# Designs tried in a protein design chat: VHH binders against Manganese-dependent ADP-ribose/CDP-alcohol diphosphatase. Part 5

Target 1, 321 residues: Manganese-dependent ADP-ribose/CDP-alcohol diphosphatase, of Oryza sativa subsp. japonica (Rice) (q8h5f8)
Amino acid sequence: MMAVTNGVIHASSREPLFSFGVIADVQYADIPDGRSFLGVPRYYRHSISVLQRAVSTWNKQHNIKFSINFGDIIDGYCPKDKSLWAVQKVLDEFEKFDGPTYHMFGNHCLYNLPRGKLVSLLKMPTDSDRAYYDFSPCPEYRFVVLDAYDFSALGWPRDHPVTAEAMKFLEEKNPNSDKNSPDGLVGVDRRFVMFNGGVGKEQLSWLNDVLQDASARRQNVILCSHLPMDPGSASFAALMWNYDEVMAIVRQYKCVKACFAGHDHKGGHSVDSHGVHHRTLEAALECPPGTSAFGHIEVYPDKLLLVGSDKMADTEMCFEP

## First folded at step 20 (VHH; from i2 with G53S)

Design o2
Fold by ESMFold2, last read:
Structure o2 (fold): chain B 321 residues (1-321), chain A 123 residues (1-123)
Amino acid sequence: as target 1 above (321 residues)
Amino acid sequence: QVQLQESGGGLVQPGGSLRLSCAASGFTFSSYGMGWVRQAPGEGREWVSAISSSGGSTYYADSVKGRFTIARDNVKNTLYLLMDSLKSDDTAVYYCAKAGEYYDSSGTHFDYWGQGTQVTVSS
């Protein structure tokens, strides 16, 4: 089923403009199952089966126009001599989807491979090591994929100027010697941990230009980021470092209707003070054998409807177009 | 090279107490979270408890909450597990575990553990 901008639609038979598939935090690795530091089970090998089910399901529906991978396709505990193989194994499964997949990377990808290699392997539509871009699947909608590790300690080589500035930033914001620990940090300041990151000044300027253009074209905008941008939709320690700067740009416009993210494996949903929906997607990694966490989103002129599987909750996100 | 050496296990009656210790070397102890996992005969490893690198945050499995206390001494590079009100279900080999470096919202995976110390709760 294709998006229809002016077709005949009855209230009882309303059709979406288009639909797209979503999956987050596959975090595949060929290692035994484990538990996180907090005791949460992790199913490293089974996660690729979740992806296989997602692709098969999207193909059988025949109406899924594209899919979006919300990052962290392989786990940081993947043996480093197997990083390239593991990435390719996961990408081979995405390739079986009968449509394009739009990728982003997260911290677990960056633990395994340098930024430039990831941008190339994931075929991101960019001419640099930056991993941000936009596209329009139909005249009414613009999708914006952010690079949440543009300003980060993880996203650039150890001797890179960005890395130096990010480490200085963390030293100022996080008193712990373990920069992955949020101990002693209060509220949203708990986000100032090394495994997170943010959007740099060049990307912020680019985002403003994209939103100006989308607003001029009367488009609804969906932002996509590995890191969540609203404290109501994720734990504080999962938030993007400068989500407030991103959202300050967003609030200058009315075109942004929803922000989707991964990273916080338990998922979440909120509506911020400006009416923007924030949906953090449940992780494939944490699916016990035989269960799934993926879905598709039906896009309407005035709402998004996430139809999830097993652990990924159905979510209706209504807005004014 | 990371080394973790557990001690303090033994035979104890139900309702009794034990204090486990784990001497750590080969890494900057104060820079990593630590935890305890256990393995009963014929079963997989079960997460028991974890403590942040500073010692400021502690976490417990429901099965031990209120009975076990995790602690660390970053000067002596030692991890502890104080076990009170022991039950037969607590019988297991207890392993000291070191948190790794690859974090996400659920924390990180333990990347090293010791040889373990046997705890047996028998009436």
Scores: ipSAE 0.527, ipTM 0.797, lowest interface PAE 2.0, mean pLDDT 91
Fold by ESMFold2, fold request of step 22:
Structure o2 (fold): chain B 321 residues (1-321), chain A 123 residues (1-123)
Amino acid sequence: as target 1 above (321 residues)
Amino acid sequence: QVQLQESGGGLVQPGGSLRLSCAASGFTFSSYGMGWVRQAPGEGREWVSAISSSGGSTYYADSVKGRFTIARDNVKNTLYLLMDSLKSDDTAVYYCAKAGEYYDSSGTHFDYWGQGTQVTVSS
């Protein structure tokens, strides 16, 4: 029996509406372990074991209705003649999960395969080469998956008009000859590097329409993107190019409660000035053998509870419905 | 063809100093970050230091901070490692390393190394 003490119901007795699994930046490649330019260890082969543990764990738990892959399933250093094989190897592991997995891609995916191929292989629920979509797992919640490379130097063919515009944008914003270097850029301007990207104008218009509809239906919205959208939740060099435009739309509505991202491997959490939670998920790639970075999120009417693993920290994200 | 040629290694006593050089060719040197890694006998490669493509940012492993200085000359296409207060634990083959193409928020993987230069710190 549920107990009431001092006019409050004990939270430990309530059940979530549903739960979903999360994992980010698997960055698998069949190559020896390495270190990043900044000396951070990378475990390219072990990262698929992290995914295997995630799937096994989700399958054994009750009420994990779906999972979300926050992008970068293979690493850019995957040999290019093996890109399809490596993607399929990782996707075969995701397919062992007893529910649907909703995918997005990141820069490391795009180093390996063109956009159209990735949309098809990842089975994104879209009728085109659009890599953004939404879905509702229940009447109370709407999930929105953004394409953070819609406006980017990486997300389209070298000769594509978007690529030309993105390179012009970078020439104006980043004085370095090495466009992957944020050297000399200050504050959030450090995000203007070639390995990042942004949301294009058609996608911004679509996002506004989705949030308007979700708001009219009184849904809580969870926004998902490979790139982080709040400076408090990620390194400045990891931020989406136009996070300010996305967040300007978000702030016109009360329906968005949380934004989840990957890309910044160390993770982070912040609450922005409008009460929206931003949670950047820790990367599977950087897990030493035998350790994990995955979790599941328990969804309640008034909060999200991330139950993480080893490197992925538990996080409570309270909000007003 | 990327070529990295280290020099300046040798035998030095504890507390001594040494300057390593790395001559680079076959790529636009000023467009890439560079670094130093080392490998002691029977050990894996250990990251030592990195420097941004412009030279404006430098990074060091905790084990060498305050003792080693990384520098680059983008006119002469040369990378340097100035090593002071050397200890026996610094004995290793030192490799010059070039940053690769596939970046994320923590940088990229090193994609080319030289043949290395031996540093031996012994009484």
Scores: ipSAE 0.526, ipTM 0.798, lowest interface PAE 1.9, mean pLDDT 91
Fold by ESMFold2, fold request of step 22:
Structure o2 (fold): chain B 321 residues (1-321), chain A 123 residues (1-123)
Amino acid sequence: as target 1 above (321 residues)
Amino acid sequence: QVQLQESGGGLVQPGGSLRLSCAASGFTFSSYGMGWVRQAPGEGREWVSAISSSGGSTYYADSVKGRFTIARDNVKNTLYLLMDSLKSDDTAVYYCAKAGEYYDSSGTHFDYWGQGTQVTVSS
């Protein structure tokens, strides 16, 4: 700051409208470190330290308006008599953040607890066991959190009609007796595995209504989902079953600027043929001790800036307002 | 009750070959991925190789790629590790491992292991 002469001193004009924190795939469990089937190291206990560093960093910055958890807060191998305890342990860390956290669940959450329990524990802003919702942190932006397991073999009780339809779908799409194996499936068809899921018909209709309303209000829309929705931003086996139906709705509007996801632990970034950014966030689970995978996103009228930590890459996502 | 029994270990000269076998019972073998891990004295377990439930996809640690071949016989419920060009660094107890049920895009965690078979590479 300097003395005023001949006029008013003006601050820099390039400040974000707001910022929000992001973290994905904590997959906490009180079990020894190990490796995935594909040999990738997994740090089950250290992952909660990654979350602790994220919360501490966001609070220290004091300009982070809210955070979004991209699902899978506990691992499927969490001992089942400890599922509730492990979820509460992770949620207690999120509660230390000075703002609200918006949650979603993924397949590893559903291996541990039924959907109704998860919706309640995660304090999803819904009035039912519905696990999808939207919110506007400011007039210019709408955030949409999808339930990627709405149509799935994992997201409902074993005897539920949705489960029966999902198993029939998998039997038609996946020739393997092991429905978690994508063997013999080519290209994006490799997504037809039991650990994935999709968006149901009611949720698709709801999404269309939300996007129509956001367009009428001239809002930029950010979609958030546990499962990635573009093959350029994730491995084929990580994609949402019906990403094509979701993106067909998105393409009817100009308001959607970016889609964020987790699930594919290595992360990724693409711009699809309609200019929508797809950013898959790197997993906390795969951080060696002392390293991190979290970040915050600075939101501007014409871009998003992901400022990552260690394994989470910085990403600039420019778009036309 | 899942049972995994390794065999085929022994003493071999550097540059030699061995074929390890793992007899599996107590589960539907063709419905699960399988793998091999090893443990040298005083060290933790090291991932070596994995094979999908159908046998259509195989994966190897960099340290063994090009020298080891994983295979399975879903009729005989047997997993194999064909080990060529053995080095002293390959000396370890080798464990057969069964994939679990809680998958993500990186696969799943191994949930059962055998008792192991000793491989010793010495001159």
Scores: ipSAE 0.513, ipTM 0.795, lowest interface PAE 2.1, mean pLDDT 91
Fold by OpenDDE, look of step 21:
Structure o2 (fold): chain B 321 residues (1-321), chain A 123 residues (1-123)
Amino acid sequence: as target 1 above (321 residues)
Amino acid sequence: QVQLQESGGGLVQPGGSLRLSCAASGFTFSSYGMGWVRQAPGEGREWVSAISSSGGSTYYADSVKGRFTIARDNVKNTLYLLMDSLKSDDTAVYYCAKAGEYYDSSGTHFDYWGQGTQVTVSS
C-alpha cells in the first residue's frame, strides 16, 4: 500500500524566481488507440490534445517563462510517410506557447526520423549538430539537457561506429535474441535493452565542464534527460544505460538539485543519497480523453514545486542545505 | 506475411476449462512478444495477457489473474492460453496478438491480430 502522501504543497507566500512548463511522451500518431505490451491503454490521437491543453494552460498562467519537452513527441508506429507531417503538427502546437520550448528526443522520435533531422526540426540551441546543450533562464539557474541516445543503437546510421559499439555492448549485456527484451536480466541490469541508450564519453566530459562552471558561478542546476537516471524514480527497464557514470559526475558537485526525465510513462520520484531529486514524468500518451498529464514547475532558491494536471502528481522538491 | 490462427474456442459451462492455441507464421516467432486480447459483444477489446519473446515473463489482466495461464512454444511457433475456472464474463472472441517493433518501457504496441476464436461460457 504505497501511501500516496498527498504532499500538501504549502503555498509559500514567496513568489517563485520563475516557472516553466513540462510535458513528456506525447507520442502522437494518427492511428487508432491501442494497448501496450503490458496492457496499458495508449491514446495516440488524443495525446496532441493533452499538449494543446498544456499550452493553453501555460499561456493563461502568464508566469511560465519557458517549457521543456522531455521527448517522444511522435510514436514509432506513426506511418513513416507521415513522420514529418506528424512531427510538424506536434511542433506547431508547441509553437503556440507564449515562450520558448526546449526539446529533446526519445527512442520513438528516433524510430521515425534521423538524428540530424530531429536536431534541426526541434531547433535545439546547439552550436553544432549535437543533441545536448545547456541554458540559463536567470543567473541563479542552469538547465542541462542531455542526449540520452548519444551512445545507442538508435538514431545513428547502421554503419556508424557508435551503432557498432552499442550493439556490441548490448550483445554483452543482454543475452536475449530480442535485444528489446529484458528477460533474464535482474534488477538495474534490465536497463540494457535496445530501446534505451547512454551518454557518450565526449558528452560526459562536457557535462563535467558545465557543472564545474555552474558551481563556480554558484548556479543551481536542473538536469534533463529523456531517460531516467535513478533506480528509485523509474522502472529498471527504463533507466539510462550508464546512469551511474552520469551520476558519478553529478555527485562531485553540489549544484545539481534535480533530474527530470520521461520515457517510463508511469511517473516516479526519488531522492538519491546525495539529496538530488529525480522526477520521472507521467506520459501524455496514456491519458484517456478528457484527462491530461502535464505540469509546471515553480522555481525557488531552495526548492522546486511541480504542479501537475490530472494524472501528473504534484511534487515538492526541497533542496538539501 | 504475418499470420496468426487461433483455435480451441468453444462452449463450456461455468467453472470449466479451455485451451486456446495460436499458430504463428510469417515472422520469427521467438523474436517477438505475444499476447491475447478478447472482445465481448458490444464491448471494446480487452487486454488479457502477454508473454515475452523468451517466455520468461508473463503478464495478466486483473480479471483473469490466477485463472488464466499464457505459454508459448517457440519451436512450434505456437502461443497458448490455458483458461481455468471460466466465468460467464469470460465470454468473448479471443484474439492472438503479435508485439510490434517499437518498444518503450511500457512495452510495444500489438501490431497484428488473428481472426479470433469464440469462447462462450454458459450454463
Scores: ipSAE 0.741, ipTM 0.881, lowest interface PAE 0.6, mean pLDDT 95

Design o2
Fold by OpenDDE, last read:
Structure o2 (fold): chain B 321 residues (1-321), chain A 123 residues (1-123)
Amino acid sequence: as target 1 above (321 residues)
Amino acid sequence: QVQLQESGGGLVQPGGSLRLSCAASGFTFSSYGMGWVRQAPGEGREWVSAISSSGGSTYYADSVKGRFTIARDNVKNTLYLLMDSLKSDDTAVYYCAKAGEYYDSSGTHFDYWGQGTQVTVSS
C-alpha cells in the first residue's frame, strides 16, 4: 500500500523559470472499453478527452511554455487500417496547445506504424531518422528525449539486424515461449520481455556527449523516456532493458536532476542513490469518464514541482545541493 | 482460425461447485495467456481470472478470489475454471478468452473468446 502522501505542495513564493505540460499513454483507439489481462479497465475512446482537457487546462494557465508526450498515443488494438487516422486525430488535439509539443513513441505506437513514419508524423526535432534528441527551453535547462526502443524487437523491420540481435538477446534472457511473459523471471530480470526495449550503443555515446556538454554549460538536465529507468519508480516488468547502462552514464554527471517516463500506467516515484528523481507518469488510458491523468511541471533552479490532475499525483522533486 | 469452445456450465445450488473447460485450437495454446470473463444478464462483461502461458501465474477478481481456481493443461490445449462455493451473483455466461499480443505493464487485452457456457446458481 504505497501511502500516496497527499503532501500539500506549499506554493513557493517564487515564480518558476518556466512550466511544461506532461501526459503519457493516451493509447487512443476507436474500440469499446475493455480490461487488461490483469483486469485493469481501459478506456480507449475516452482517453482522447483526457488529452483535450489537458490541452485546455494548459492553455488557460498561460504559463506553460511547452508540453511533452511520453509515448503511446494510440493503442496496439487500434485497427491497422485506422492507425494513421487515429494518430492524426490525437496529434490534431496536441496541435491545439498554445505551444510546441515534444513527442516520443512507445511500444503501442510501434505496433501500429513503422519507426520512420512515426518520427515523421510526430515531427521529432531531429535531422535524421533517429528518435532521440535534446532541446533547451532556456539557458539553464536541457531536456533529453531517449528512444527506449532503439534496441528492441519492436518497430524495426523483421529482417533488420537490430531485430535479430534483440530477439537473440531476448531468447537468452527470457526462456518462456511467450516472450511477453515475465514468468519465472525474478526481480529486475522481469524487464526482459518483448514489449520493452533499450538504448543502443550509438545513442548511449550520444547521451554521454550531451551530458558532458550540459555539464560544461552548467545546465540542469531532465531526461525523458517512454520506459522507466529505476526499479523504485515502476514495476520490474516495465523497466528499460538496459536502464543500468543508461544510469551508469547519468551517474557520471551531476547535471541530471530527474528522469520522467510512461509505460507503467500506475505511476511511481523514487530517488536513486545519486539523488536523481525518477517519476513514472500515470496513464491517461486508465481514466474512467470524467477523470483525468495529466499534469504540468513548474521548473525552479533548485526543484521541480509536478501538479497533477485527478489521477496524477502531485510530486515535489527537490534537487540535492 | 482461433477456436475456443467452453463446456461444463449448468444449474447448481448455492454453495455448489462446477468445473468449466475450454478446448482451444487454431493457435499455439502454450504460447498465450488465457482467461475467463463472464457476463450476467443486463450487465457488462466482467473480468474473472487469468493465467499465464506457462501456468506459473494466476490472477483473480476480488469477487471470486478464494473460491475459483484457474488452471490449464498445455498438452491437452485445455483451460479450466474450478468454481467452488458458488453464489447467486455468479450466475452468468462464462467465456474463455485468449490473450492478445499488444502488451503493457498490465498485460494485454483479450482478443478472442468463445461462445460461452451458461452458469446458473439458484435455489
Scores: ipSAE 0.753, ipTM 0.890, lowest interface PAE 0.7, mean pLDDT 95
Fold by OpenDDE, fold request of step 22:
Structure o2 (fold): chain B 321 residues (1-321), chain A 123 residues (1-123)
Amino acid sequence: as target 1 above (321 residues)
Amino acid sequence: QVQLQESGGGLVQPGGSLRLSCAASGFTFSSYGMGWVRQAPGEGREWVSAISSSGGSTYYADSVKGRFTIARDNVKNTLYLLMDSLKSDDTAVYYCAKAGEYYDSSGTHFDYWGQGTQVTVSS
């Protein structure tokens, strides 16, 4: 069940440590507007204008230190011969921001381009060709960006071992001929669809190490993923395959304060049993002309404050002591 | 090549019923979600209904909910739309639509549709 994001914003006299911009699921394509299978309008061309407004707004605020793109900058229906052009077009807009942008990719990105190409184009700050990384904008905070398609049937070569393993996994978990259909699956098991993915074993180990180090350094940690990792924050069909394994690691450390995600375009917010906030961001794609879905987050020692545009809900996330 | 052929449209009085059919070919019908969209004169295309690949899940626009029933026969590669209690506002060209391959939590975009069949509800 999707949690309604009715965040009450409380005025604070304190200045934030820093602020950062957030946007998700731009899914730009130079194609006519359309509707999803469920009838949700999609504005493929207009979505880049949402990004432009985001960047403009962030630049005007002068206190946005960096921004995070939560994936799916282009849509799967982008003509394949225009994929590179479309990606570059979107990236050029991000480059107009007066700070660094940290990127991740989603399934729609992977529909268009191979994983390795995306890692390169998105200039992920990794020491290898991996698509997960961490960074600290200040000593008090660490951001962890996960590759939610590390274990997936998407983005890897067809003959890659991960592809085979993921397909086998899907065959076991999803009996439908259409592996993108959650029909017959109940509850959180609806997440076992081909358009999702999970975190691989190596990345899980890495995550544990990062969180251990962050804890030792007394840092607050913010997790970022294209796929949401809490059933209360998104539709079941949008959840990461192994969100439970990720959260099992997270729960061992008190340093993780919040998880942000995209992918589920409606947005949502929950607080899990351990006090970790989960915020799924509204999609820029679903904004009709004249409307926007982006925000910035003010970071404090004891809370996060998401200030959204007209279609992104404000959310206050107070940390548990 | 994907082909969708709609049939069953016609003139009907308000309160009447029609059954639309869509014959599908050129793809594995049972592997794709299907749907119906309609376009009234001077209006944009309106989403009407969708059905999952297995037929286990059905979805309807609020404007047709309780009156229309979407169904499919995967053996016959045929999609149906049963329309009851028709209203003048239901007058439109109805298109059979095939789901695409690029998914979100809200499903995929329809990527193909047929030539359409005219439905006219008039006294």
Scores: ipSAE 0.744, ipTM 0.888, lowest interface PAE 0.7, mean pLDDT 95
Fold by OpenDDE, last read:
Structure o2 (fold): chain B 321 residues (1-321), chain A 123 residues (1-123)
Amino acid sequence: as target 1 above (321 residues)
Amino acid sequence: QVQLQESGGGLVQPGGSLRLSCAASGFTFSSYGMGWVRQAPGEGREWVSAISSSGGSTYYADSVKGRFTIARDNVKNTLYLLMDSLKSDDTAVYYCAKAGEYYDSSGTHFDYWGQGTQVTVSS
């Protein structure tokens, strides 16, 4: 279990350029509370209350320009006949926010609904059926939302070439009969499990183009992914399959300042060797009644300040010059 | 159809030992993580232990660490729970549990349980 590191927030006399809300792994389902395989409590019904509190809090602050959902709004154990209902229920709560919400999906979303349906329901700002996109809330910043399951055994039709390729990849990387088990895998190789995924070649190329453009425009870039992309920020089993390829592109540019992710539930923070911050968000799902895990991030020219609720740690992320 | 059948429960004195067994059928046993949960009278269900599909990794609740040992025989499609140094607080119905298909970094939820076997620790 990786310990959540708390950043010390220093008081700033400057006003932020803007702020945005963040929440991850709501994983709502109308089912009784339970525990994970490792014994971690899960509060499937209560998680929507966390979201409600998030939205309420963000609205009261009046300075939250937008929010980002870091995936897994519903849980895989949501009854399949209730998937659409559950998704809509959660989305209706997001719609109560006084601003736009930018969405991505996680593996639990993909357990419930097809990719195309999710892209539509989540109203991703893309001109295609792709699930990755970028946006700029101001001239100084660009947000890049990755599809971490672009290359995955999840979410694609069974007969889709990506599914076949991903399964082959898993067969090569994970010798276990249970491809969701990291047993026998060592270190970062533990990421090669079926519930994860990676960024495909086309998306990698797209990412490079986006970062090149952002760099040319002197924008700061914030990467957003359901899956973490740094070993220091999450458990090894939670990492994106090809986080190294993504980061290899990222490292070519100085414009990327931080990467945010969900999926690992425990939360974490690291700074990689290039000075990029990685912040894995705590899961709303694991909040017992009366507690919350959401936050907002204050954006400055030279830093990000994450202000968390009860179970989300405050984090200051100062940019390297 | 998935079937889990627990056995081995009974009455034991404090400090005693029991071995629970769970016979599994209706699925590829070796492809799934397994676990034990228990429910004491008037209490909610408590997570006790889990074991990976290969048996290479085991996990325990703090309340049973050092006393209980989870094991599995994939050839026999059987899950075990060795319980030593039993305490009165261990009195519960013990359920064998199968891991589900929906994972994250903390694993999956259990999706099937047996009928349970009663363990009573009393003087």
Scores: ipSAE 0.768, ipTM 0.895, lowest interface PAE 0.7, mean pLDDT 95
Fold by ESMFold2, last read:
Structure o2 (fold): chain B 321 residues (1-321), chain A 123 residues (1-123)
Amino acid sequence: as target 1 above (321 residues)
Amino acid sequence: QVQLQESGGGLVQPGGSLRLSCAASGFTFSSYGMGWVRQAPGEGREWVSAISSSGGSTYYADSVKGRFTIARDNVKNTLYLLMDSLKSDDTAVYYCAKAGEYYDSSGTHFDYWGQGTQVTVSS
């Protein structure tokens, strides 16, 4: 943070506790560029160049201790006989970063490969097929990575009980025959579309235990999810199905300071009614050639400072420790 | 088998009008978004317009907004593009396109196109 006194800018002499890299929605595929159904340009091949620039930049910067990939590393339109190759190609670029990368998956990953394969390939630090975990890069901070497809139509095999329950849920919430369409749904109910998902009951219980432990240790908590959890930081159709249940748990504690997400490619930022920052990261997929969307976050005791590239906006997130 | 059959193209004077139609079969038409894409000689394909599966939402490229109207008839399984105030720049092959199944917040990619219908705007 810079302070201005008597017309002279005084740079802070304090250093961040650490910094970490962020990138979202690479959605690589070796297919021609195109446009989405809504006319939004997509640069499927260039997106891996955005990742390459991110890794190179992080390796050259002081104190980038780890990076977080906010999911959707390959696009759903990647040819299915090439899914494994495309995932490995993107992971090979992440592996060039001189530090650990913490991964999550999103809907476009799940269009390509089953959950168990993704958990293994992404080296998620879990002991099961479930894709949620936590870690502490220093005593003062705890990072929590949610599995936003734990309850979903996409995150499990077609014949799995969870899939059946999710389809029943969608039938109750979304009257459209096209379950990917939010037409006619109002406000945050527009989130009830098949390409989204939610946090299951066991994961909610686990989250509560993690936050209780982090609170007892007086840690600041950063929550990470593919899907956004605040309507102020994302389009309604991009929200996690049960963001309200997740946030109800979060708001029982003072330790959560920020929630980061991807999925909504245009990005966004809000502060909710309890002072929690919500930052949805801009997508690499939508970067025209020669531009980037990645950044690093400088972590302080009382703020986070996102220093973004081109399309990823700088963001200062102040909070009470 | 997905079938998209465009019709209604032709030679038109500048300022004229055309109505393109696309008869759809081989899939549940009302369950998918639809759109129009065009390709001018020597150019890549350009997104023109899209309509949601119910018909409740319509979207247009800036180059055609106010001049073109997309519509669908879910009873007849037909997509339309009403083209008014045509210009030389509108000369292209127009393709009827079906939305795919791999969605995100920006929608999905089109995964199937018809053979196209030629629209030529010339004096």
Scores: ipSAE 0.488, ipTM 0.763, lowest interface PAE 2.1, mean pLDDT 91

